# Miniprotein binders against b1l550, part 100

Target 1, 279 residues: b1l550
Amino acid sequence: MRLPEELLERARDIHSEAPSHRIKLDRVGSFGLKVPVEFKGFLLLAEADVWVSLPEGRRGVDLSRQVEAIYELSNPPKDPFSLCREAAISLLEKLNYADSSGVSIRFDAPLQDGESLKYYGVEISSIASDEIINKIRVEILGMTACPCTAELIRAYKSSEIAATHTQRSLGILEVSTKAEHPDPDKLASIIERAMSSPLRTYTKRPDEGGLVIRSLSNARLAEDVVREMIHLFLEEFGHLPEDTHILAAVRSMESVHMHDIYAERSFSLDEIRKEISSH
Key: E = the ipSAE of ESMFold2; O = the ipSAE of OpenDDE; V2 = 0.75 times the mean of E and O plus 0.25 times the DockQ between their complexes.

## First folded at step 11 (miniprotein)

Design ks23 (at its last look DockQ between E and O 0.11; V2 from the best seeds 0.00; counts 0 for: pae O 2.9 > 1.5, placed apart)
Fold by ESMFold2, look of step 11:
Structure ks23 (fold): chain B 279 residues (1-279), chain A 83 residues (1-83)
Amino acid sequence: as target 1 above (279 residues)
Amino acid sequence: SWKKVRIEFTFDEENREEVLEFLKRLARELAEKYGLTVLVYTTNGKIRIFVKGDPEAVDKFIEEVLKELEKRGVKYTVRVEEL
């Protein structure tokens, strides 16, 4: 059933009214939209949020205009970075009262894993105001091996190969920059290389043994995984603008504990370079 | 009540990043002065400025941006699209 369009002439436009309490809002929008994207040859169903700022003098946002803006740009499907950026610009252009707009897009990125696939989490965003700020967050699971227990076991035995507990650890890199979004595969690679070993979708016994030996040979504290992520990030992305902000973190689901270990460092590129060069 | 304009610049000069930063600073200053919303960004090797607000203020913004570019001696082509 469709209502007559003539009712628009008779109905009060609630959204364009002034609110009773003149308080501006920073983010008003539609969250949890499903949009198709094309990522590295894969057609994926991503989740998107769209929003704009709302000034103190406007009661509500034209929500259908927001949703229309991103769906117009998502057909045919295109890469999520272009979609994200273009939608943010379109929102600011379409919604006259907005001083800023934002779009976020979330998806599981496929990653080749030998003869099979694995995946990692990606969330990108673009915020448009007087300039565009791009943000990307990558999360991927890896394996860590505890060096403290490894050292204790080494002392108990004369073995050259340490034994210790291993566990899944979630590595996180988040980058906010005025440059293009960094390649998420490169961020995921940095996280995996910082860990004791990558995770595999499946292995045969000899390959599984190799993963365990690799993790034991590369045992690392959660703190040192974060430090290694930062080191590798600077090596590959040190060319980004100096005001680029990074968060590097690890949440380790310690196999011998009922709780997790967490380590985190946030910094700007100019800040971390000064810190490193002082040592 | 509202004027919305997209200004697109094509520059021949190899110092595009310096021109971009200059335009960002200029746009911010003029937007604050005239109470405008502005966005400066690049697309396909070109620099775009989106500006919206009071029609007279938008016209002054455009005039001053072009004046400062001419004064700086920057060679460019420009397209102005009212949205």
Scores: ipSAE 0.503, ipTM 0.850, lowest interface PAE 2.5, mean pLDDT 90
Fold by OpenDDE base, look of step 11:
Structure ks23 (fold): chain B 279 residues (1-279), chain A 83 residues (1-83)
Amino acid sequence: as target 1 above (279 residues)
Amino acid sequence: SWKKVRIEFTFDEENREEVLEFLKRLARELAEKYGLTVLVYTTNGKIRIFVKGDPEAVDKFIEEVLKELEKRGVKYTVRVEEL
């Protein structure tokens, strides 16, 4: 049922009224929208959040216009990076009272693993205000092997390849930059290379054995993984603006403990360069 | 007070991609030069530039964009809208 449009002439515009309390809001929007995106030849259903700021003198945001903004740009489906940036701007254009806008798009990115697929988690964001900040978060699972236990077992059995406990670990890279979004596949690759070994969707026995041996031969603490991620990131993305902010983290789902091990470092490119150069 | 302007270009299909890349680069350079927020995007087959900032800087930006397009001899229709 659609109400007669003439009612709009009679009804107060609630959103444009002064609020009872004149307080600015940072983010007002629609969260959990589903939008199609095209990523590396795949058509994916992504989750999207859209928001704008709300000035102190306005009671509410025109939420319908926000939703319209992203869906207009989503048909036909396009890459999520362009969608994110364009939608953030469209929000500012459509909602002129807003001084800032933001879009976040989340999906599982397919990653080829032989004839099968694995995946990594992606969250792409763009925040538009006086400047545009692009943010990308990549999360991918890998495997870590504990070097401490390996050393103990080596000392005990004198084996060349010491047994150790292995676990699944989640690596995280989050990048915020005024530049374009970094390539998520490259970020995922950095994380995987920082682990003891990658995970595989499909393994034959020889492949599985080799994967485990590789992990044992490349035993790393959670701390090692984070440091390696940072190192590899600097090699690949050192050309980004110096004010680019990075979060590198790992959550190791330890197989010998009931709890996870977590390590992180947050830094700007200029800060970390200074730190490394000082040693 | 900040000025917001949308520039909409309609180009012939054959050169749209090249022109888009040119405009992206130019817009970025000019944005840095004038301290503006600039976005170049496509919608409905048209190229749009959103520019926000100081009114005088925005006007200079528009002038320079149009001047550079003229230098390239690109045929286009342009619509400039203040938002």
Scores: ipSAE 0.031, ipTM 0.441, lowest interface PAE 2.9, mean pLDDT 89
ESMFold2 (binder alone), look of step 11: mean pLDDT 83; pTM 0.820

Design ks24 (at its last look DockQ between E and O 0.87; V2 from the best seeds 0.00; counts 0 for: pae E 2.4 > 1.5)
Fold by OpenDDE base, look of step 11:
Structure ks24 (fold): chain B 279 residues (1-279), chain A 83 residues (1-83)
Amino acid sequence: as target 1 above (279 residues)
Amino acid sequence: SWKKVRIEFTFDEENREEVLEFLKRLARELAEKYGLTVLVYTENGKIKIFVKGDPEAVDKFIEEVLKELEKRGVKYTVRVEEL
């Protein structure tokens, strides 16, 4: 049932009224929207958040306009990077009282694994104000093998390939930049290469054995993984603006402990370059 | 009512980055001066400026941006659209 439009003329615009408390809000929006996106030939259903700032003199945000903004741009489905950026700009254009806007889009990205698929988690964001900042977070699972236990077992049994405990580890790269969003596949590749070995969706026996042997021969602490991620990131993305901010992190779901091991480093490109050059 | 304008600049490729940084800085300064909301961004190889605020202030903003670009001797085509 649709209310008669004439009623709108009689009704107060609640959103445009002065609030009881004149306080600016940083983010007001709709969270958990579902939007179609096209990514690497796949049509995916992504989760999206859209928001704008709210000035102190306005009671509420026109939420319907926010939702309209992203869905107008989502049909036909397009790449999530363009959608994110365009929607952030569109929000500022449509909601003229806002001085800032933001869009976040989350989905599982397909990654080819032989004839099967694996995946990594992606969150893409764009924040628009006096400038546009693009953010991407990539999360992918890998495998780590503990070098400490390997050394202990080597000492005990004198084996060339020492047994050690292995576990799944979640690698995280988050990049915030004024440049375009970095390629998520490249970020995922960096994380996987920083691990002892990648995970596989499908393995035959020889492949599985080889994967484990590789992990044992490339045993790494969580700290090693983070440092390797940073190193590989600098090699691939060192051309990004110096004010680009990076979070590199690993959460190791340790197989011998009830708890996880976590390591991280947050840095800007200029900071980390100075640090490395000082050694 | 607030005036909204999109300014679209087409520059020769060789100077686009330098001009972009210039426009970002200039736009920020003018936004502060005139109390405007301004966004400078690139889309489809063009530099775009979104400006919103008091109609007279917006017009002054546009005038000053164009004037400063002329001073720099930058060749450009410009499209101004009121939204």
Scores: ipSAE 0.139, ipTM 0.598, lowest interface PAE 2.3, mean pLDDT 90
Fold by ESMFold2, look of step 11:
Structure ks24 (fold): chain B 279 residues (1-279), chain A 83 residues (1-83)
Amino acid sequence: as target 1 above (279 residues)
Amino acid sequence: SWKKVRIEFTFDEENREEVLEFLKRLARELAEKYGLTVLVYTENGKIKIFVKGDPEAVDKFIEEVLKELEKRGVKYTVRVEEL
């Protein structure tokens, strides 16, 4: 049943009142929305959060306007980066009292894996205030091979045995920039190339053997994976604004331990360039 | 009362970064001075400024932005859209 529109003339506008406690809120919004997106020819169902700032003198946010802002732009489905940016701008335009707005969109990105398909995690956001700040986080699994155990085994049998423990490792790149979002496929590629070997959806025994041999040839500590990710990132994305902020990290599920190993480095482009130049 | 405006500027590409940073600083200063909300961004090779607030303050913002651009001798075209 739809209520008559004329009731709006008689009812208190609760949202526009002053609150009992005059406290500004940084993010007020609708979280966990399902939105369709088109990514690299795939139609995906993504999860989105939308929000605005709420000044100390306003009791509530117009929730329907927030949802309206992103759904109007999501039909027909479009690429998630355009949707994210355009929705953030639209929120700031539609909600007069807000001095900032934000949108985040999360999805699993398909990636070709030979004749099959694999995936990696993507979360993007755009935050609009006096300027737009874009953030992207990419997560993809790879294989790492421990160089410490490999060296010990090599010494034991005079180099006739090549073996070490291998494990899945989750690589993470997170980029916050005033420029457009970096291509998530390129970020995923950087992470995979920094690992000892990529993971495959499935493989036949001869190919599996080759994959393991490759990983042994590229045995790396989690620390060195992070360093390699940074090196490769700078090679491809060193042109981004100097105040671009990056986090590079690896969480390794060590097959011989009951716990994970974690390594990370955060930096701005200007900071890391000064650090490298000092050597 | 309330006014919302989008201003679009087209500049020569060689000058774009310098003008963008200038407009960002100017917009921040004027927004604080007049109690306005602003967003400065680029789209399709153009610099865009969204501004909202008191109608008189918005009009003053627009006047001062254009005045400062003329002082710098920057060549541009401009389109103003009230929302």
Scores: ipSAE 0.500, ipTM 0.839, lowest interface PAE 2.4, mean pLDDT 90
ESMFold2 (binder alone), look of step 11: mean pLDDT 84; pTM 0.824

Design ks25 (at its last look DockQ between E and O 0.53; V2 from the best seeds 0.00; counts 0 for: pae O 2.6 > 1.5)
Fold by OpenDDE base, look of step 11:
Formats: structure tokens, C-alpha cells, sequence
Structure ks25 (fold): chain B 279 residues (1-279), chain A 83 residues (1-83)
């Protein structure tokens, strides 16, 4: 049912009215939209959040215009980086009362694993105001082996490769930069290389055995993984602006405990460079 | 009332990156000078500047951007659209 358009002339524009309380809001928008994106030759259905700021003198945001903005840009499907950035800009253009806008797009990114696929989680964001800040968060599972238990077992029973407990660990890299979004595949690779071993979707017996042996021979604490992630990140992305902000984190789903181990470091490129150079 | 303007530049491909960086810097400086919201981005092979603010300030911004491009001898086509 569509109401007659003439009713709009008679109705108050509720959104443009002064609010009861003159308070600016940072983010007002539509969350959990589904938008198609093209990523590495795959057509994916992503989740999207779109928002703008709301000035203190305006009661509400024109939500329909926000939704229109992202869907206009989503057909035909395009890469999520361009979509995110263009949509953020479009929101500011369309909603003239906003001083800032933002878009976030989330999906599982396919990653080739032999003849099969594995995946990593990705969230791409762009925030537009006086400048555009691009954010990307990558999450990928790997495997860690505990070096502490390995050392205890080695002390008890001499072996070339000490047995230890292994677990799945979630590695996280979040990057916020005024530059273009960093390559998510490279970020995922950094995380995997920082762990004891990657996970595989499909393994044959020899491959599985090799994967475990690799993990045992490369035992790492959650702390080690985070430090290695940072190190590898600096090697690959040291060219980013110095004000680029990074979160490196690991959540280890410990196999001997009911709880997880978590480690993180938040830093700017400038800060971490100074820290490393001081040692 | 705020004026919104989209300035679309078409440059020859060979100098696009350099020109983009120049425009980003210039736009930032002018935005600060005039109290404007400015975004510089590439779209469809064109460099676009979105500028929002006081109408007189926006006009001054546009004039200065064009003047600086002329000083550099950059060949461009420009489309100015008031949004």
C-alpha cells in the first residue's frame, strides 16, 4: 500500500524538527543491510552498516536516503573497498546536515586452499568527514602449539619433537589509515605466518601429519603470535602513514582450559617504530 | 545556508597520481584556511573535489584551486556542479 504523495505536503517533516534535547549524535543509520559485492572474482552477499552524524538541531536522519545511497552504488556489484569509500562520500553529499558519515561492510573472504576454499573474516570501513579514514579488520583462524608444555614434556621424555597441546587461535589485524585500505589477503597471510601453523580445509594424512609437526616445531605463545604479527606487519606495511593505527590481537581457544587466552597491542606506526628503535 | 559543490577534474593519465596528491594537499590547506569540509577522491578516472561550507568561502576555494592548477601548467578539463 502506497499512501498518496499529497499527504506529504500536509504532514510535518518529523526528521527536520528540532529535538526535545539539543544533543548531537555521532552515528545514526541503518545496520545489517545486505549488499552484493565482487571480491576476487566472487560475488558475495555482504552485510553493510551506513550512518551519518546528526546535528543537535535536527530530530532525525533521512534513513531512506542512506539506504538509497549504498544500493545505488551496489548495482552493478563492485569491489567492497570502492563501495565503502564511495558510499561514505555519497552519504555526506546527500545528507547535507551531516558533518561525518561512515560505511562498514562485512563478509567472509574466500581464500584458496589447494582445490578447496578456506576463508577469513573481513570488515571494511570508511569514515568521511574533513578527511577519509579507511579501516580494515581481518580475522583468520590458525593453530598454535604451547611451548611451555612442550618444554616440560621434553624435560620428562627426551624427544626431537616434543608433544604439546594445540588449539585453534583467532588472529586479528585491524588497520585504520588515511591511505587506501591495506590488502586483506596480505593481512590474512601475516596472521597465518605468525601462528604455529595455518588451518586447512582439506588434508590428506601426510599433509595433516606435516601440519601438526610444523606446529610442534614452531610452538608459540599467544604473546609470541602477536609480536610476530606486528613484526611481519611492519615489514609489509611500513610504508603506510605514520599516523596509521593498528590493533594486533590473538584469541587462543586453549585446549587444556575452559577459557581463552587473549593478547593484544594497539599502536600507531610512529609509536611502535620509536619503541623498537629504543631497544 | 551551506553551498555544496562538486568539482570534477579530468587529467591526462600520466600525471594523475601526482596531481591527486597535490590536490589533496591544496584542498586540505584551503579547507583549513576557509573553514570548509573538503573531500578529494578519484571516481571513474576523474579526480573529484567535494567542497561544502559558506558560499563565499566555497567560491574562494574554487578560485584558488583553479589558480594553483594554472600555475602548475596542468592541462585539465573541469566540471563544476553545485549539489
Amino acid sequence: as target 1 above (279 residues)
Amino acid sequence: SWKKVRIEFTFDEENREEVLEFLKRLARELAEKYGLTVLVYTENGKITIFVKGDPEAVDKFIEEVLKELEKRGVKYTVRVEEL
Scores: ipSAE 0.029, ipTM 0.479, lowest interface PAE 2.6, mean pLDDT 89
Fold by ESMFold2, look of step 11:
Structure ks25 (fold): chain B 279 residues (1-279), chain A 83 residues (1-83)
Amino acid sequence: as target 1 above (279 residues)
Amino acid sequence: SWKKVRIEFTFDEENREEVLEFLKRLARELAEKYGLTVLVYTENGKITIFVKGDPEAVDKFIEEVLKELEKRGVKYTVRVEEL
């Protein structure tokens, strides 16, 4: 049922009123929107959040304008980085009362794995206020091999390559920068190279053996994986602005425990360089 | 009661990064001074300043940005679009 539009003449504009409690809100928006994107030749269905700031003197946000802004830009589908940035700018331009806006877009990214595909998680955002701040979070599973158990078994069996427990570990890189978003494939590659071994969709016998040998020859603590992520990140992305902020983390689903192990470091490029140069 | 403007600048590519950082600082300073909302970004090799707020304050903002660019001696072309 559609109500008569003539009622608009008689109804209060609730959103434009002052609220009962004059409190500024940082993020008011529409979350969990489904939007199409084109990523490296793939058409994907992504999930998006859109928001603006709301000043203390305005009761509500025109939410339909927010949704309109991102859907107008998503038809036809385009790359998610352009969509994210353009939508954030559009929100700030369209909603007069806002002094900031933001957009987040989440999707699973396909990644070549021999003659097959695997995937990793991507969330990007762009926040517009006096400038654009771009954020990207990449999550990809890898394999870790415990060096402590490997050493114990080596001592027992006098083996050059010791057995140990292995598990899937979730590697995380999150980058917040005033530059363009780093390439998510490069971030995923950094995480995988920091692990004991990457995961494969499938392997044939000789390749499986090689993967296992690689993992045992490259046993690492979760702490060392995080340190290696940071090292590799600095080699590839050390050119980013000094105030770029990074979080590097590993959540390891330890195969011998009922719970996970977690290691994390956050830093700015300026901070980590000073730390390294002091040694 | 509201004025919204995009100011689009084209500069020599060699100087674009330096000018971008200058414009970001200038826009932030003037936005605080005049109670405006601003956004500085790049698009297709151009630098854009979006500004909104009180019409008189927006006009003053535009005037001061152009004055400071002239003082800096930077060669540019400019296009102003009211939204």
Scores: ipSAE 0.567, ipTM 0.871, lowest interface PAE 1.9, mean pLDDT 90
ESMFold2 (binder alone), look of step 11: mean pLDDT 83; pTM 0.815

Design ks26 (at its last look DockQ between E and O 0.42; V2 from the best seeds 0.00; counts 0 for: pae O 6.9 > 1.5)
Fold by OpenDDE base, look of step 11:
Structure ks26 (fold): chain B 279 residues (1-279), chain A 83 residues (1-83)
Amino acid sequence: as target 1 above (279 residues)
Amino acid sequence: SWKKVRIEFTFDEENREEVLEFLKRLARELAEKYGLTVLVYTENGKIVIFVKGDPEAVDKFIEEVLKELEKRGVKYTVRVEEL
């Protein structure tokens, strides 16, 4: 049912009215939209959030315009990076009362694993104001082996490769930069290389055995993984602006405990460079 | 009242990246000078500058951008749209 357009002339524009309380809001928008994106030759259905700031003198945001902005840009499907950035800008253009906008796009990114696929989680964001800040968060599962237990077992029973407990660990890299979004595949690779071993979707027996042996031979604490992630990140992305902010984190789903182990470091590129150079 | 202007530049493909970087830098400098909000981006192969602020400042911004492009001898087509 569509109401007659003439009713709009008679109706108050509720959104443009002064609010009861003159308070600016940072983010007002539509969350959990579904938008198609093209990523590495795959057509994916992504989740999207779109928002703008709301000035103190305006009661509400024109939500329909926000939704229109992202869907106009989503057909035909395009890469999520361009979509995110262009949509953020379009929001500011369409909603002239806003001083800032933001778009976030989330999906599982396919990653080739032999003849099969594995995946990592990705969230791409762009925030537009006086400048554009691009954010990307990558999450990928790997495997860690505990070096402490390995050392205990080695002390008890001499072996070339000490047995230890292994677990799945979630590695996280979040990057916020004024530059373009870093390559998510490279970020995922950094995380996997920082762990004891990657996970595989499909393994044959020899491959599985090799994967476990690799993990045991490369036993790492959650702390080790985070430090390695940072190290590898600096090697690959040291060219980013110095004010680029990074979160490196690991959540280890410990196999001997009911709880997880978590480690993180938040830093800017300039800060971490100073820290490393001081040692 | 704030003036919002969208400036669309069409450049020949060969110099688009260089021109983009130039415009980004110039736009930032001018934005700081005039107290404007400026975004420089590419859309559909065009370089777009979005500028928002005081009407007089926006006009000065546009004039200076065009002047600097002329100094560089860059061939372009420009569309200016007030939003």
Scores: ipSAE 0.018, ipTM 0.290, lowest interface PAE 6.9, mean pLDDT 88
Fold by ESMFold2, look of step 11:
Structure ks26 (fold): chain B 279 residues (1-279), chain A 83 residues (1-83)
Amino acid sequence: as target 1 above (279 residues)
Amino acid sequence: SWKKVRIEFTFDEENREEVLEFLKRLARELAEKYGLTVLVYTENGKIVIFVKGDPEAVDKFIEEVLKELEKRGVKYTVRVEEL
């Protein structure tokens, strides 16, 4: 049902009124929008959030204009990073009263795994105010093998026994920067390389054996995985602006415990370089 | 009453990053002075300044940006688009 257009002349424009309490809001928007994206040759369904700031003198946001901004740019489907950045700029241009805008886009990224695919989590955002700040979070599972138990077992019998508990560990890298978003595949690769072994979509028995042997040969504490992620990140992305902020973390689903182990470090590039060079 | 302008600058590539940082600082300073909203970004090798607010304040902003850029002595081309 469509109401008569002439009613717009009778009805108050609630959004443009002053609010009862003059308080600026930082994020007012539409969350959970479904948008198509094209990523590395795949057409994916992504989830997007869009928002703007709302000044103390305006009661409400024109939400339909926000949704319009991202959907205008999403047809035909395009690269999610371009969509994210362009939509954030468009929001600030379309909504006169806003002094900042933001867009987040979440999707599962496919990654080649032999003759198959595996997936890892990606969330990107772009926040536009006087400049654009880009954020990306990547999450991917890997395998860790405990070096403490491995050493205990070695000491118990001959060194010929190669055993320890292994488990899935979720690696996390978050990057906030003035530069363009880092390539999520490179972030995922850093996380996987820091683990004892990558995970596979499927394996046959000989391949499964090899995967386990690799993990035992590469036993690492969750703490060591985080440190290795930071080291590898600095090798690949040390060129980013010095005020770039990173969080590196691992949540390990320890096979011998009823609970998880968690390790993390957050830092700016400037801070971590000074820390490393002091040793 | 609102004025919205997109200002696109093309510079020799050699100075682009230094000019970008200069324009960010200048735009921020002038936006605070005149009560404007500004965004500075790069697109397709160009430096873009988006500015919005009171029409007279926007015109002043544009004048001062161009004036300061000329004083710096960097050669550029500019395209001004009202939105």
Scores: ipSAE 0.572, ipTM 0.874, lowest interface PAE 2.0, mean pLDDT 90
ESMFold2 (binder alone), look of step 11: mean pLDDT 84; pTM 0.833

Design ks28 (at its last look DockQ between E and O 0.44; V2 from the best seeds 0.00; counts 0 for: pae E 1.9 > 1.5)
Fold by OpenDDE base, look of step 11:
Structure ks28 (fold): chain B 279 residues (1-279), chain A 83 residues (1-83)
Amino acid sequence: as target 1 above (279 residues)
Amino acid sequence: SWKKVRIEFTFDEENREEVLEFLKRLARELAEKYGLTVLVYTENGKIRIFVKGDPEAVDKFIEEVLKELEERGVKYTVRVEEK
């Protein structure tokens, strides 16, 4: 049922009214939208959040316009980076009372693993105000082997390749920058290379054995992984603006404990360069 | 009332990246100078500048951007749309 348009002329615009309390809101929008995106030749259904700021003198946001803005840009499907940025800008242009806008897009990114696929998690965000800030979060699972237990077993059994406990570990890189979104595949690669070994969707017996041996020969603490991630990130993305902010983290799902081990470092490129140079 | 303007530039493909960086820098400087909200972005191969603020300041912004582009000898087509 569509209400007669004539009724709109008689109805108060509730959203444009003054609120009972004159308080600015930072984010008002629609969360959990589904939008198609094209990524590396795949058509994916991504989850999207869209929002704008709300000035103190306005009761509500025109939510329909927000939704319209992102869907107009999502047809035909395009890359999620462009969609995110363009939608953030479009929101700010369409909702003239807002001083800031934001878009977040989440999906699982396919990653080729031989003849199969593995994946990593991606969250892309763009915030538009006086400037555009782009944010990307990449999460990918890998494997870690404990060097401490390996050393204990080496001492006990006198073996060249010491057995140790292994576990899945989630590596996280989050980058916020005024530059374009960093390449998510490169970020995922950094995380995988920082761990003892990558995970595989499927393994043949020789491949599985080799994967485990690699892990054992490259035993790393969660702390080691984070430091390696930072190191590799600086090598690959050191050209980003100095005010670029990075979160590097690992959550190790320890196989000998009921709890996870977590390590992180948050830093700007300027900050970390100064730190490294001081040693 | 605030004036809102979208400026759309079409440049020859060969210099688009250089021009984009220039415009980003210039827009930022002018935004600070005139107290404007400015967004510089690319859409469909075109460079767009969204500018919002005092009408007189917006007009000055546009004039200065165009002047700087002319001084650099950049060939462009421009479309100005008031929003």
Scores: ipSAE 0.222, ipTM 0.687, lowest interface PAE 1.5, mean pLDDT 90
Fold by ESMFold2, look of step 11:
Structure ks28 (fold): chain B 279 residues (1-279), chain A 83 residues (1-83)
Amino acid sequence: as target 1 above (279 residues)
Amino acid sequence: SWKKVRIEFTFDEENREEVLEFLKRLARELAEKYGLTVLVYTENGKIRIFVKGDPEAVDKFIEEVLKELEERGVKYTVRVEEK
């Protein structure tokens, strides 16, 4: 049912009124939109959030204009990084009262795993105000093997066949930069290489055994995984602007405990270079 | 009433990053001075400035940006699109 357009003559424009409390809002928008994106040959259904700032003198945001802006740009489907950036710029241009805008896009990224596929989590955002700030968060599961238990078992049995507990660990890299978003596949690769072993979608029994043995030979603490992520990140992305901010973290679902352990470090590129150079 | 303008610069300058940083600083200063919203970004090798606000303030912003570029001696072409 569509109401008559003539009602617009009599209805108050609620959105353009002043609010009862003149307080600026930082993010007002539509969250949980479904948008198609094209990522590395895959057509994916991503989740998107769109928002703008709302000045203290304006009661409401034109929410339908926000939704229209991103859907207009999502047809035909395009690369999620382009969509994210373009939509953020478009929102700031279209909504006169906003002094900043933002878009986030979340999807599971496909990753080749032999003849099969696996995936990792990606969330990107672009924030437009006086300049554009790009953020990317990548999460991927890997395997870690505890070196402490491995050493204890080695000493007890004096055996070259190591044993220890292994568990899934979630690795996280989050990058905020004025440069283009880093390639999520490279971030995922950094996380996986920092682990004791990658996870596989499917293995046959001999391959599974080899994977576990290799993990034991590459045993690492969660703390060591974080340090290795940082080392590998600097090798590949040390060229980014000095004020680029990074968070590297691991949540390890320790197989012998009722709880997880967590390690993280945040830093700017300028900060970490000075820290490393001082040692 | 509102005026919103996109200014697009094509520079014949090897140090594009230096000009970009100059324009960012200038745009921030002028936006604060005149109560405007600005965004400075690059697109396909060109530098873009989006500005919006009071029509007279937007016109002054554009005038001052162009004046500062001329005084800096930067060679450029410019396209101005009212949005």
Scores: ipSAE 0.578, ipTM 0.875, lowest interface PAE 1.9, mean pLDDT 89
ESMFold2 (binder alone), look of step 11: mean pLDDT 82; pTM 0.803

